# Ledger of designs, part 9: VH-VL binders against C2 domain-containing protein 3 (C2CD3)

Target 1, 169 residues: C2 domain-containing protein 3 (C2CD3), of Homo sapiens (Human) (q4ac94r1171to1339)
Amino acid sequence: SSGLLDVGLRYRRSPRTAEGVLAARTVSISVQIIRACGLQAAAKALAEREPALQFSATVGVNASVTTHLSFLPQGEQRRTHPVACSFCPEFSHHVEFTCNLVTQHCSGEACFLAELLEFAEVIFAVYHENTKSASDIISIESCKEYLLGVVKVPTKELLIKRSGITGWY

## First folded at step 19 (VH-VL)

Design c2 (from j4 with light chain S31H)
Fold by ESMFold2 at other seeds, look of step 20:
Structure c2 (fold): chain C 169 residues (1-169), chain A 122 residues (1-122), chain B 107 residues (1-107)
Amino acid sequence: as target 1 above (169 residues)
Amino acid sequence: QVQLVQPGAEVKKPGTSVKLSCKASGYTFTNYAMHWVRQAPGQGLEWIGGIYPSGGYTYYNQKFQGRATLTVDKSTSTAYMELSSLRSEDTAVYYCARGGSYRGESRAFDIWGQGTLLTVSS
Amino acid sequence: DIVMTQSPDSLAMSLGERVTLNCKASQSISHYVSWYQQKPGQSPKLLIYDASYLQSGVPDRFSGSGSATDFTLTISSVQAEDVADYHCQQYYSYPWTFGQGTKLEIK
């Protein structure tokens, strides 16, 4: 099971330089991770397989969120600091992704930005971080972090909604 | 033992180009971004750009866009930075630096080469 | 470009004193800041990442704090080997930018 994640997305083109055209090929996507809720059900499901998590599933998880833009290298992902002991954490976290407009395809037309945004997704992964797991990271039965859920938000609506996309997912 | 090995010095004349190398060892080259940073004598650090070796995805500081080219040779675990149209202001120590990550994200720089001193003079 | 402003430019301390170095970003950058130590004639060395996490192998007298725009590096009890330049860097938004540095000396 999965909870809900409250996020916002906006895009804008990068500033132009003296060359103008080169700078116009870069897009930036700003992502806000506001909060989550409903994490207890996912935590309890994990505790059934990982008894060491039973306390956290009862009192609250140490939630963190990774954010990745689907076509960028994995190293461009970003991660919140964990919010301790909550099933409804407030993150209030901001990240920015900068995207090259690569011309692997023959299309170099103005609609290139639209094609890029039509197929991309922002991928959020919500984890519980076991803060006592530093000494246990070698053990198969003791993971430092546990996946609570995954949310994928298409970027295509940014072409239509100039004020961006916000809401629960 | 993670290492980034760079040549000690290069001397070039204005208007020419240089291709600086950075040999990585002790880690999986394609799992980390490689960045280039320069430091003019007595001055601060300036980021030039970065490259992800696995797919060749690059980012450049717009100040160097059009003059700097980042490449890699995965078979030799070597990163390269080519800088064209050299001028005396390009005299600096040029570092390669690995973008560090414990959880797959690239952070700033957890391993640095010892730097190559590039001198551009007529 | 995000400007990172460090203060003070230089600082002389007695052994064992607490040192606080400041770094201010020209816009909010969440926690995406790192700190480096650079000794004379050497390349920089990572001390702190994500504002507050200590890099492996760095003595625990070093700590980092801050978020949004104001960040600090603290040395709880300065040692002779801590004589160096210290740089902050943001990696919130391209291009990556560094502060101008703070030089730390022992009296």
Scores: ipSAE 0.744, ipTM 0.884, lowest interface PAE 0.8, mean pLDDT 83
Fold by ESMFold2, look of step 19:
Structure c2 (fold): chain C 169 residues (1-169), chain A 122 residues (1-122), chain B 107 residues (1-107)
Amino acid sequence: as target 1 above (169 residues)
Amino acid sequence: QVQLVQPGAEVKKPGTSVKLSCKASGYTFTNYAMHWVRQAPGQGLEWIGGIYPSGGYTYYNQKFQGRATLTVDKSTSTAYMELSSLRSEDTAVYYCARGGSYRGESRAFDIWGQGTLLTVSS
Amino acid sequence: DIVMTQSPDSLAMSLGERVTLNCKASQSISHYVSWYQQKPGQSPKLLIYDASYLQSGVPDRFSGSGSATDFTLTISSVQAEDVADYHCQQYYSYPWTFGQGTKLEIK
């Protein structure tokens, strides 16, 4: 039932000031969500329990993808706009996650980004969304969305692989 | 009703510090980021930084890194911004703003306090 | 830092006219743009988020569009209560940055 998601992950560093004393305090992790495929199988499997998906499972889903870095607050997650009526949507979406190099653990001790990346993941969730064109629906709580699948990509290879991580998952 | 309540004004001398408060009500304080934005008289808006109350994760505009400190008191649903080494150019209205957005992201500023006018003069 | 450049700096419009306000980012920022209305002596009010989504309680004469670097706020039929400063803001990459603002007046 699972589909595939084509993504890329890389470290990025911002330009620094010419002042030699000031060191970078953050690192950016760039994420690209390129496209998905194979969503019909996932939609059909879900439609067996969700009658509202029967039509979409036949003609195409309105897919969107959320992206979250596991050690960052949930509010830092990003979301693509939905791509209408497709089982192989193109997103071409770029996201940056800004990560502090040093953070304070709940015990008050310092925690370094490399320690977090050893066991962390980038989490992609693929949804089908009902259209926002309904006359009275203007709040986020009235938008019905259905989870089609989740992809988790470990971040530990970013510690050793300078060119980043790319491919289908 | 969701509200962010700030004191109306603060007056400080150059070289001192100030700790501005922002009391949240009408929502679960720990579910949203809190940001601080300032506006000098007749000028545009400038983001200072943001904090996630649940874990204390912070982001700062590098212009203020080292002078601004963001904290929260979860028991009173209150956010604080401390600004040190005050200068006359720090005279501005300081807003707190809730980071809220569509579909569970906590990013666009959907609720704003009324602002505290900080005046820094000798 | 991502620079957000708004145009025009100010404009005066007749009631009922279509208004278009522009915001240009110094680099591609996907759809991570919001628009705020600020009336004199008041705090900003969110109008549009994620470039094109209308905030709850905002009249539907307001709309947003654009992606990558070029973004617009449109008021389809301007009304007297729309007199304000309008700000765009990016939240693609820290630090968050605002445009310098556009002042809208009714003539």
Scores: ipSAE 0.761, ipTM 0.891, lowest interface PAE 0.9, mean pLDDT 85
Fold by ESMFold2, fold request of step 21:
Structure c2 (fold): chain C 169 residues (1-169), chain A 122 residues (1-122), chain B 107 residues (1-107)
Amino acid sequence: as target 1 above (169 residues)
Amino acid sequence: QVQLVQPGAEVKKPGTSVKLSCKASGYTFTNYAMHWVRQAPGQGLEWIGGIYPSGGYTYYNQKFQGRATLTVDKSTSTAYMELSSLRSEDTAVYYCARGGSYRGESRAFDIWGQGTLLTVSS
Amino acid sequence: DIVMTQSPDSLAMSLGERVTLNCKASQSISHYVSWYQQKPGQSPKLLIYDASYLQSGVPDRFSGSGSATDFTLTISSVQAEDVADYHCQQYYSYPWTFGQGTKLEIK
């Protein structure tokens, strides 16, 4: 509605073990953040409540995208560099999420990666980064950034699609 | 002040185990990953593994998988690395290092301990 | 494993000269590289993260650039206190790996 994000997801594997995948302890999921579009509408809507965005909503936003996999620790989150002054930025950004094949469930029982992927999501958040001032020693969270939108892509299709999933969301 | 405190030295015999400690202070321990990096005398840096204290999620360099075990004690804000089946080539300085904020974009090691010199000799 | 190759292995510079240290990754790693300074007998100190962002408290004569596979650390005007080993490190993919280091000396 207020914008679209072009992304891709696929498995990557680490075949260094003597028996390949059967001896592997982790699997990687590659995430591509290709581009976004339609960000002016999102910026204008937010500028109605946030005066600091009025200039950017007219001329272009400094967009960046965070991404994280819902069952991994938040610290595994990744982020693009901002693309200056655009409503349709090109990111061409690649990240990898490394997942253990067996993990401890919140109930204390072992949980296999396939079970997690059935209900998991890759979450993308699109921000505008205002260039006024940055205070890294005081607050890391949203001090000079404004959330433009959130996209969630379910991972369950990775259980059946060897080539992965890609498209606009 | 944010700091990571490690004991200065440990001496062990081959075939034994060591459990190195890293006490964190001046920040919320569970908000950051803790990593372990070693440096043999005159050599470069080698990543051993990392742990997220809040959930215990770990990553290991495969070279050390099966010998290295990373744990934390959240009540004392202390991270531990246990290395088993010690060999003389395990003689190195072992650093703990904080890996950015758990929500942050960078997982570069922004705070380092002073290191523990582990000597493995008979 | 991603191999990080630094060049040169060592160099000696005059005070005030511009220094460029290189780090090449064996595959594309986006911007997930950091640079550390390690003075003799000390632990590493973070200089640059995400290829180009200066860590707080680091002098602005240090800068970083690059993307994909080729990264540089630049010291615009070398000072005596910059004598150290410099390491690059990738954090794109596990296992995380360091370059072999570059030793900087003053001649």
Scores: ipSAE 0.775, ipTM 0.898, lowest interface PAE 0.8, mean pLDDT 85
Fold by ESMFold2 at other seeds, fold request of step 21:
Formats: sequence, C-alpha cells, structure tokens
Structure c2 (fold): chain C 169 residues (1-169), chain A 122 residues (1-122), chain B 107 residues (1-107)
Amino acid sequence: as target 1 above (169 residues)
Amino acid sequence: QVQLVQPGAEVKKPGTSVKLSCKASGYTFTNYAMHWVRQAPGQGLEWIGGIYPSGGYTYYNQKFQGRATLTVDKSTSTAYMELSSLRSEDTAVYYCARGGSYRGESRAFDIWGQGTLLTVSS
Amino acid sequence: DIVMTQSPDSLAMSLGERVTLNCKASQSISHYVSWYQQKPGQSPKLLIYDASYLQSGVPDRFSGSGSATDFTLTISSVQAEDVADYHCQQYYSYPWTFGQGTKLEIK
C-alpha cells in the first residue's frame, strides 16, 4: 500500500488540584491526526474493483480517519470529519483516549496499563466517503465508505520515549 | 423496537444503598455502551459513568468518590447502577442511556430510558 | 473537567422565527459535541451529534455547527412543539459533561 499519515501520540499529564492528583484512576493518551498524503495510489488501486470510484481516484477523495486504541472497547473509536476532494488532506484533529490504570480481563486477574501498552497499538484507518451531491443517482451509495489504508502505531514507545510517527500500509 | 425500561420510582433512607436497573430490548445489548445520567429536580444533567457490556470496561465520574458501581447482566440484557452511602442530595431522576452514533461509536446518547425517580429522605 | 456554558439561559420566541442557541467549551474539544432536546416531564432526545450531523428522525429545521470551543444549534423556523430545554454535551474527555441548558418558550 502507499500513502502516509502524519500523527502524534503523547501522554497527557493529569491536572493537579489544590489537593493534588489523589486516587488518579485513569491516564489519557492524546492522539493527533495531522494530515495524510499519497492517497491517489490507494484510490486508484481500489477503483480497479470499484468502478464507482474512478472519478474520485482521478480528482480527489473525501478522506476521513478513524482511530482506536487496541485494548479499549471499539466504542471508544473516534473519527475525523471528512476533508473533501484531496489526496493530501489536512485534518489537524485531536483525540483523547482515557485508559484505566488497572483493568480486569475475563479471568478476573488485574492488568496494569503499562502491561497493556507493551503490546498495544493505536490503529488509524483511512476511508473515502461518498458525497450527497447527486442523491437520485447515488442514494444507495450515500452511506458507503471505502477503506483506503490502515496504519498501526505500537504504543510500546510511550513507555520510554516521545513519539512522532509517519507510516502508511 | 429499541427501548430501555427503568422502574418509575425508588424511595430510600440516607446511608443506605440502591441498585437501579435498566432493561434493554430491540437491539444487541453487547454492541453498545450503557451510560447513566442523573438530573436533580429543576437542575441540569450530570453524567455518572458508562460501561461496555461485552468486556465490562467502565468509566466513572470521580465526583461520586467511588460510591457508584456499574454492572451488567448480559443474559437478561440489563444494566445496573448501584449508588451507596445515599444522601439527600442524591434525590434525582436517574436515566440510563445507550451510547451510539454514526457507524456505531458509543458516545452520543441516541436512546434514553424513561428515568427512575430516586427519593432519599429520612 | 471541561465546562460547557450555554447561552442564553432562557429565550422566548414567536412561531416561525429563527432560533440560535450557543454552547461554549472551556477548552478545545474538536467536534465531539451533541445536542439534546428535553420536553417537560420527558427524557432527553438526541438532535445533533459530532457538532453538525442530524440524528435520524429529527426535523431538518434543526442544524448544528461549530468546532473547537464554540458550537451553535439553530432552529430555522421555530414550531410550537419545539418548546423544551436544550442541552449540549461534550464527549471529548472523561468525565463527560453537559451544559446547564437553555429553555426555549413560545410567546
């Protein structure tokens, strides 16, 4: 696959109150989805199997990006609004994932966040979304979206160093 | 159709506990988060917490200082919120609300129960 | 905690008028805002999610806009059945928080 996402991941420090951060039960990971580039190649490859995408593969896609943290419930997934007609969209989108410091898995044993982060990933999925410009012709396709690519960023580095990541699959 | 059914009222004395129920029907219970929101008489809405039934992952508003506990019973599609050490200030309508949005993200509350009026008085 | 501040607190409008309700967040929250309508004695009903998307079954006279910190709910031509409290809510960061509400009345 080709194309790149420009993203950032950071711990967010807990704000201190006058009483301090007593009994903090969660930490947050801030995720920034900055921009993508090189989406035309992915769009053209997909258009080989999806003739309805030929126009978008030529002029620009309506890109949106979902992001989720692999050990959090899928419902914590977040999504940008689509950026119209571009192969190099700018998102400048911020997301916060709130993670419990201690969790229980189905066996009942406690699991600490650091253990989860050792093997976890932040997953970004880039989609093309159809517009509503010709509702009579594309009404069946009005909710259709097409996966252009997936980027997975390991969270292991958050345990020891800053992240600044560019990657595309 | 999709609905969340709650009992209409509960009356409790200060210092006791209550366990409120929310029975879901018309959808796959484990596909959506369940949240609890309260509204004191004449007041605004206050989020208590949320739970994902499939894995039991929970989030709580720390304002309740560990007094709130969210659980589910997947076999009956029922969500529960237990509130301990009740105070008169806990008198409110307690809603359960399903987290749902475009493409199934569990955040905006697209379905609400009718609410249970909890009265805490001596 | 992110504070959501709504304005005005109360508003009386004539039928058919355009209504604008405002919600301001104490920090940037991207587009993670929903709007709810709550009629007297009823539970809230979702109108708008992700700042600008209309919930299924909601009349198209309702619309939402805004990003970052400033968000707006608009009713293009107010109807008698729109008498309600309106709440905004952020779901950018836990704990999730609601605005204090705006009461809409018909005069």
Scores: ipSAE 0.775, ipTM 0.900, lowest interface PAE 0.8, mean pLDDT 84

Design c2 (from j4 with light chain S31H)
Fold by ESMFold2 at other seeds, look of step 19:
Structure c2 (fold): chain C 169 residues (1-169), chain A 122 residues (1-122), chain B 107 residues (1-107)
Amino acid sequence: as target 1 above (169 residues)
Amino acid sequence: QVQLVQPGAEVKKPGTSVKLSCKASGYTFTNYAMHWVRQAPGQGLEWIGGIYPSGGYTYYNQKFQGRATLTVDKSTSTAYMELSSLRSEDTAVYYCARGGSYRGESRAFDIWGQGTLLTVSS
Amino acid sequence: DIVMTQSPDSLAMSLGERVTLNCKASQSISHYVSWYQQKPGQSPKLLIYDASYLQSGVPDRFSGSGSATDFTLTISSVQAEDVADYHCQQYYSYPWTFGQGTKLEIK
């Protein structure tokens, strides 16, 4: 889809020390969702099929971003609060994903985090959310949300680049 | 309708183990995480760990790592927490609590069991 | 571990007064805070999630606010049934941690 998302990914804990092998059971990956831009084109495309988006596609969307790590349970997903009425929202949002170093695959085989990160992705989904108000808290339809786009950032480079990954995607 | 049912009480001796149960009903068990929280008499709440029933993915408070084991039985919609090497300091009410939406918008504990009082004494 | 510090430890209020309870995190945790009410002899009940969203079935005299490190729970007009302990909890980073609680009494 059109538009760009400015994000950063970094380890939060070192897996090893100079004196020896660190026996930590988990590692954290910090994700920063900085800003987005170019959302108007996506909003206009959706408005062709979704009449409820016509005004927002002209004026600005109420953007929020979900983020999850592909091998973690979906319940570990995180979400920004919406940024009102913008096609270039600034989120400045931080989240943390805690990953077990060793996991049990459903086939019964152990799986190390490094093996998972080789093929994993951090997945960002950008939504438009209709505004919520106290007068409309009973009407769930007034809080309807629409997917504007999806961005997937591979985690493979975290295995090599300890300082992290940042940029527009 | 939606509820988590726990046994009312358990009495154990120091050095033994206990396996506490939490039976869920009124919702799709595998769509939500299950967490365990304890509260010693007159004390605050302390998170022990959590489990995602569908894949068995677990998180533990390091304080309990090696002593606590979380499991589920999907066929009975029941979560279990086993605590080994019991000490008198483990005397507390142990709650199970449902956490996380299927979208992950909140991992707050929206449904709690009534708690099991575990007493550890010789 | 992220330490959640609540203040005050306890308070006594007259019916109808506005109550503000505070919760401070030892590091920035975005909006990943929930508030629970625990009445004597009962299990906790969720009031507020994601710092400011009201849980279904909770009276609208309860509200939450804050971000980063400083969070508040407000009861706009205290009622007799609000006598309880109130806990904040962070779910930004494992392990999940709770504040020590604030005891609310009616005088």
Scores: ipSAE 0.748, ipTM 0.887, lowest interface PAE 0.9, mean pLDDT 85
Fold by ESMFold2, fold request of step 21:
Structure c2 (fold): chain C 169 residues (1-169), chain A 122 residues (1-122), chain B 107 residues (1-107)
Amino acid sequence: as target 1 above (169 residues)
Amino acid sequence: QVQLVQPGAEVKKPGTSVKLSCKASGYTFTNYAMHWVRQAPGQGLEWIGGIYPSGGYTYYNQKFQGRATLTVDKSTSTAYMELSSLRSEDTAVYYCARGGSYRGESRAFDIWGQGTLLTVSS
Amino acid sequence: DIVMTQSPDSLAMSLGERVTLNCKASQSISHYVSWYQQKPGQSPKLLIYDASYLQSGVPDRFSGSGSATDFTLTISSVQAEDVADYHCQQYYSYPWTFGQGTKLEIK
């Protein structure tokens, strides 16, 4: 267990309706982002290419994580608040992705969620944020951020392990 | 300037349908989701659904599933919400609102139309 | 569905007073909360997103805080122009849901 992120993925089941489960048109996938490691090495490697990058070798980086499910629109992406001054941040963050059970293929053909999950991924991007003032911290557009790493977790195991997937990646 | 323009009012009888429009300008229409929210007189806000114009991916509040249909016309930067089988309790102001960019920014509704007052009465 | 419960339902404040509005979610929703101001006869206006980030163009007397289930909107020194309904909204889980609103008046 030498991955960068400790995460968990699981289905969230729909409550039963008067029409039963056949009325359900969506299913939700819950994603937990627990913590990260290995950020010191990533930050040092990035600092070789980015002179404007600022972090403390003794205190850490200001890490945040974006999470995207590969077949959903990019606008469905979720983002943690940054965890300041750590090379091993604890996020303890939960997100939920709602997926339509049936969607149209680009050619107009129907595509079922199970087919998408076979090849899909949950994509985690870990960033460092330079923060310079209180106004910069408040505004998402005013903070510079630097990509430290990308983690991709295949969703195909959700077709097999309905209780979920957890671990370091 | 970024804006969403909606017609001011519509009057309909129960059992009919309505198609409300929302014309976007001042930004790239396909880079953001479009959502629909209604507010009955003197009441709170209720989310109806949302659509991503580029790929057509939609989400609906189950309360409106089967009655509401969200579409877009990318050539005119116009979003549409069609509501069928109208009832008197559908009388409300219907807003379109922008949210959810492809850049992964917050999904909060940062731009709202002025709303269309739909009156459903027999 | 996630229920967002706002308190108080209404309040009247003197100019310059500090106002705190509360919003409670029926389950943990991380930081996925926004706050809107709606003046009479107008559409809502975004004030705060992701629980604590101030929207561009919003006066800095507005601030947001909270996480998980309990969220607050604070106006540090209320002005006459702040008379409005205030709504919280969650976007953690579909369907998106709003609180019932808090009406702020000047007394």
Scores: ipSAE 0.735, ipTM 0.881, lowest interface PAE 1.0, mean pLDDT 85
Fold by ESMFold2, look of step 20:
Structure c2 (fold): chain C 169 residues (1-169), chain A 122 residues (1-122), chain B 107 residues (1-107)
Amino acid sequence: as target 1 above (169 residues)
Amino acid sequence: QVQLVQPGAEVKKPGTSVKLSCKASGYTFTNYAMHWVRQAPGQGLEWIGGIYPSGGYTYYNQKFQGRATLTVDKSTSTAYMELSSLRSEDTAVYYCARGGSYRGESRAFDIWGQGTLLTVSS
Amino acid sequence: DIVMTQSPDSLAMSLGERVTLNCKASQSISHYVSWYQQKPGQSPKLLIYDASYLQSGVPDRFSGSGSATDFTLTISSVQAEDVADYHCQQYYSYPWTFGQGTKLEIK
């Protein structure tokens, strides 16, 4: 088993002013990356595949998670700070993706956010961050990352679920 | 050598438009977002908006969304910010700044242009 | 909009002293904060990103810390070239916003 990731997705509500609610041209989708568990098998597989990598599969990984919304530019990707030496890291991390309500398709046609959400996914990639010590995590320039797993959560249910989507994946 | 080059100054009258340029060199233009930030004399920094050159996806500060337009020319690695209906309050230094890579490591502004002083005066 | 409030507004320090600059966000913003140095007539220069990571080429006397709402920039031993305005910026949520700045001078 490769492990599980506990996440939540939901809309952020519209802003308000003294004169009333301003018309927004964007909607925000909040993503929570709460925790992961069961990373022992992924760590063992990595240690076997990369023996020059000097981490011990018995003590844990330095886990970090990237989060990307499939229709947004890749540069909107977000990343947690790594959590050292764990197979069950707690991230308690919050990310906000701002989405334009209307975009131009490459064919020139307008595309509404609801159409994008029908087929879109939030993509979580879990990495081991290779550092000499977890306490030396001050710069990411010299970190080498190794993929442990990928989780994809469809956004379709956000179109009908007012409270959002939560759970283990 | 990674750099962003902007013209030094522009002078405009109220009610007109201006299109400011920012020429990038020394890196793959389409791999990074380009942002625009202004600073009135003696004042703080104010984010105007950003654009991802590869797909043209834009974000605007709502304060400017009716007046500011961000575009790019990928063939010349140049970003543009057009500001319409100019007012004297728009007098400021306008910076372009590189941020937000497709790798998503950070969206901090790691490279800045030297700025264009826009003066709006009747 | 997320308001970034810096303190103090200004300070004067002796060479070699430790300086702490503060930045408070009006809501939780995880670690999505950067710090910039700006000298008169110059563009801002990135010092710290993601709250605590040092930008390449920046002296290690600069460090950043904090999470959620309270963030700090520390200069462990102030030098003459550190005279500048310092800005914090959040990039958690659009629109991206800057603090009003802190002016550092040598006395």
Scores: ipSAE 0.754, ipTM 0.889, lowest interface PAE 0.9, mean pLDDT 84
Fold by ESMFold2 at other seeds, fold request of step 21:
Structure c2 (fold): chain C 169 residues (1-169), chain A 122 residues (1-122), chain B 107 residues (1-107)
Amino acid sequence: as target 1 above (169 residues)
Amino acid sequence: QVQLVQPGAEVKKPGTSVKLSCKASGYTFTNYAMHWVRQAPGQGLEWIGGIYPSGGYTYYNQKFQGRATLTVDKSTSTAYMELSSLRSEDTAVYYCARGGSYRGESRAFDIWGQGTLLTVSS
Amino acid sequence: DIVMTQSPDSLAMSLGERVTLNCKASQSISHYVSWYQQKPGQSPKLLIYDASYLQSGVPDRFSGSGSATDFTLTISSVQAEDVADYHCQQYYSYPWTFGQGTKLEIK
């Protein structure tokens, strides 16, 4: 099962150039991770095979969200701080992905980036973070974190909707 | 143990280029970004750019774009920063620094080289 | 570019005192701030990442706090070996930028 994740995607800082290719060479995509809901169902499902999660599945998870833009290197991934003990955490978290423009022709503004955005996704992974000490994690009966769910939001609508994409996924 | 090894010093004349090296060891080179930061004498730190060795994806501080070029040699786990059209104000210590992107969770610079002192003078 | 402004520019403290160093960003940067210690003639050393997480091997007397635009590095009881320059750095948006630094001395 999965919870609902409320997010927004928008372009930031349009290129401002007098002579195209010789000026700004990047575009930023802002991602807002607003909140999640319905995490109890995911936590209970996971607790069926992870007994250490039984308490958290009953009272609340320590949720955090990683955000990755599919064509960027994995190291550009972002992560929220965990929100303690909740099944409907509010993150109100903003991240910014800087994307290179690749010009295939002398006249090309954002040509390669636009092609990437047509098939790309912003990938959100929701985790429960174990607050136990490093000693408890090493004990082999507890993990540092548990994946609760994954949400993928296509970026192709950014090519059409310059005001951005927002909503529950 | 994780180390980034740089040459101690380089001396160059204005108008020339330099290619600084940073040899990584003790970790999987392609799992972390490599960044370059400089510090002029008595001044603060200034980020030049970063590169992801796996795919060669680069980011540059606009102030250095056109003069700085970041590359890697994955077979030797070595990162390079080439700076062209050198000027006296390029005299600084140049550090390489690893992004702390373990599992992609943090991008802070958790390991730094000892720095190369680049002196640009006639 | 995001400007990181540190305060104070320098300070001198007695051993054992609590030290607070400030870093202000020119826009909201969430928690994407790190703090570095740099001793004379040495490379910077990471102390704090993501505003508040203590780097492995850093003494517990160091802590970080703050979010959005205002960030603080605290040394709960300053020691002689803490004499250094301290830099904050944002990694929310490229280009990565550093504050101008705060010089800490023992008086």
Scores: ipSAE 0.769, ipTM 0.895, lowest interface PAE 0.9, mean pLDDT 85

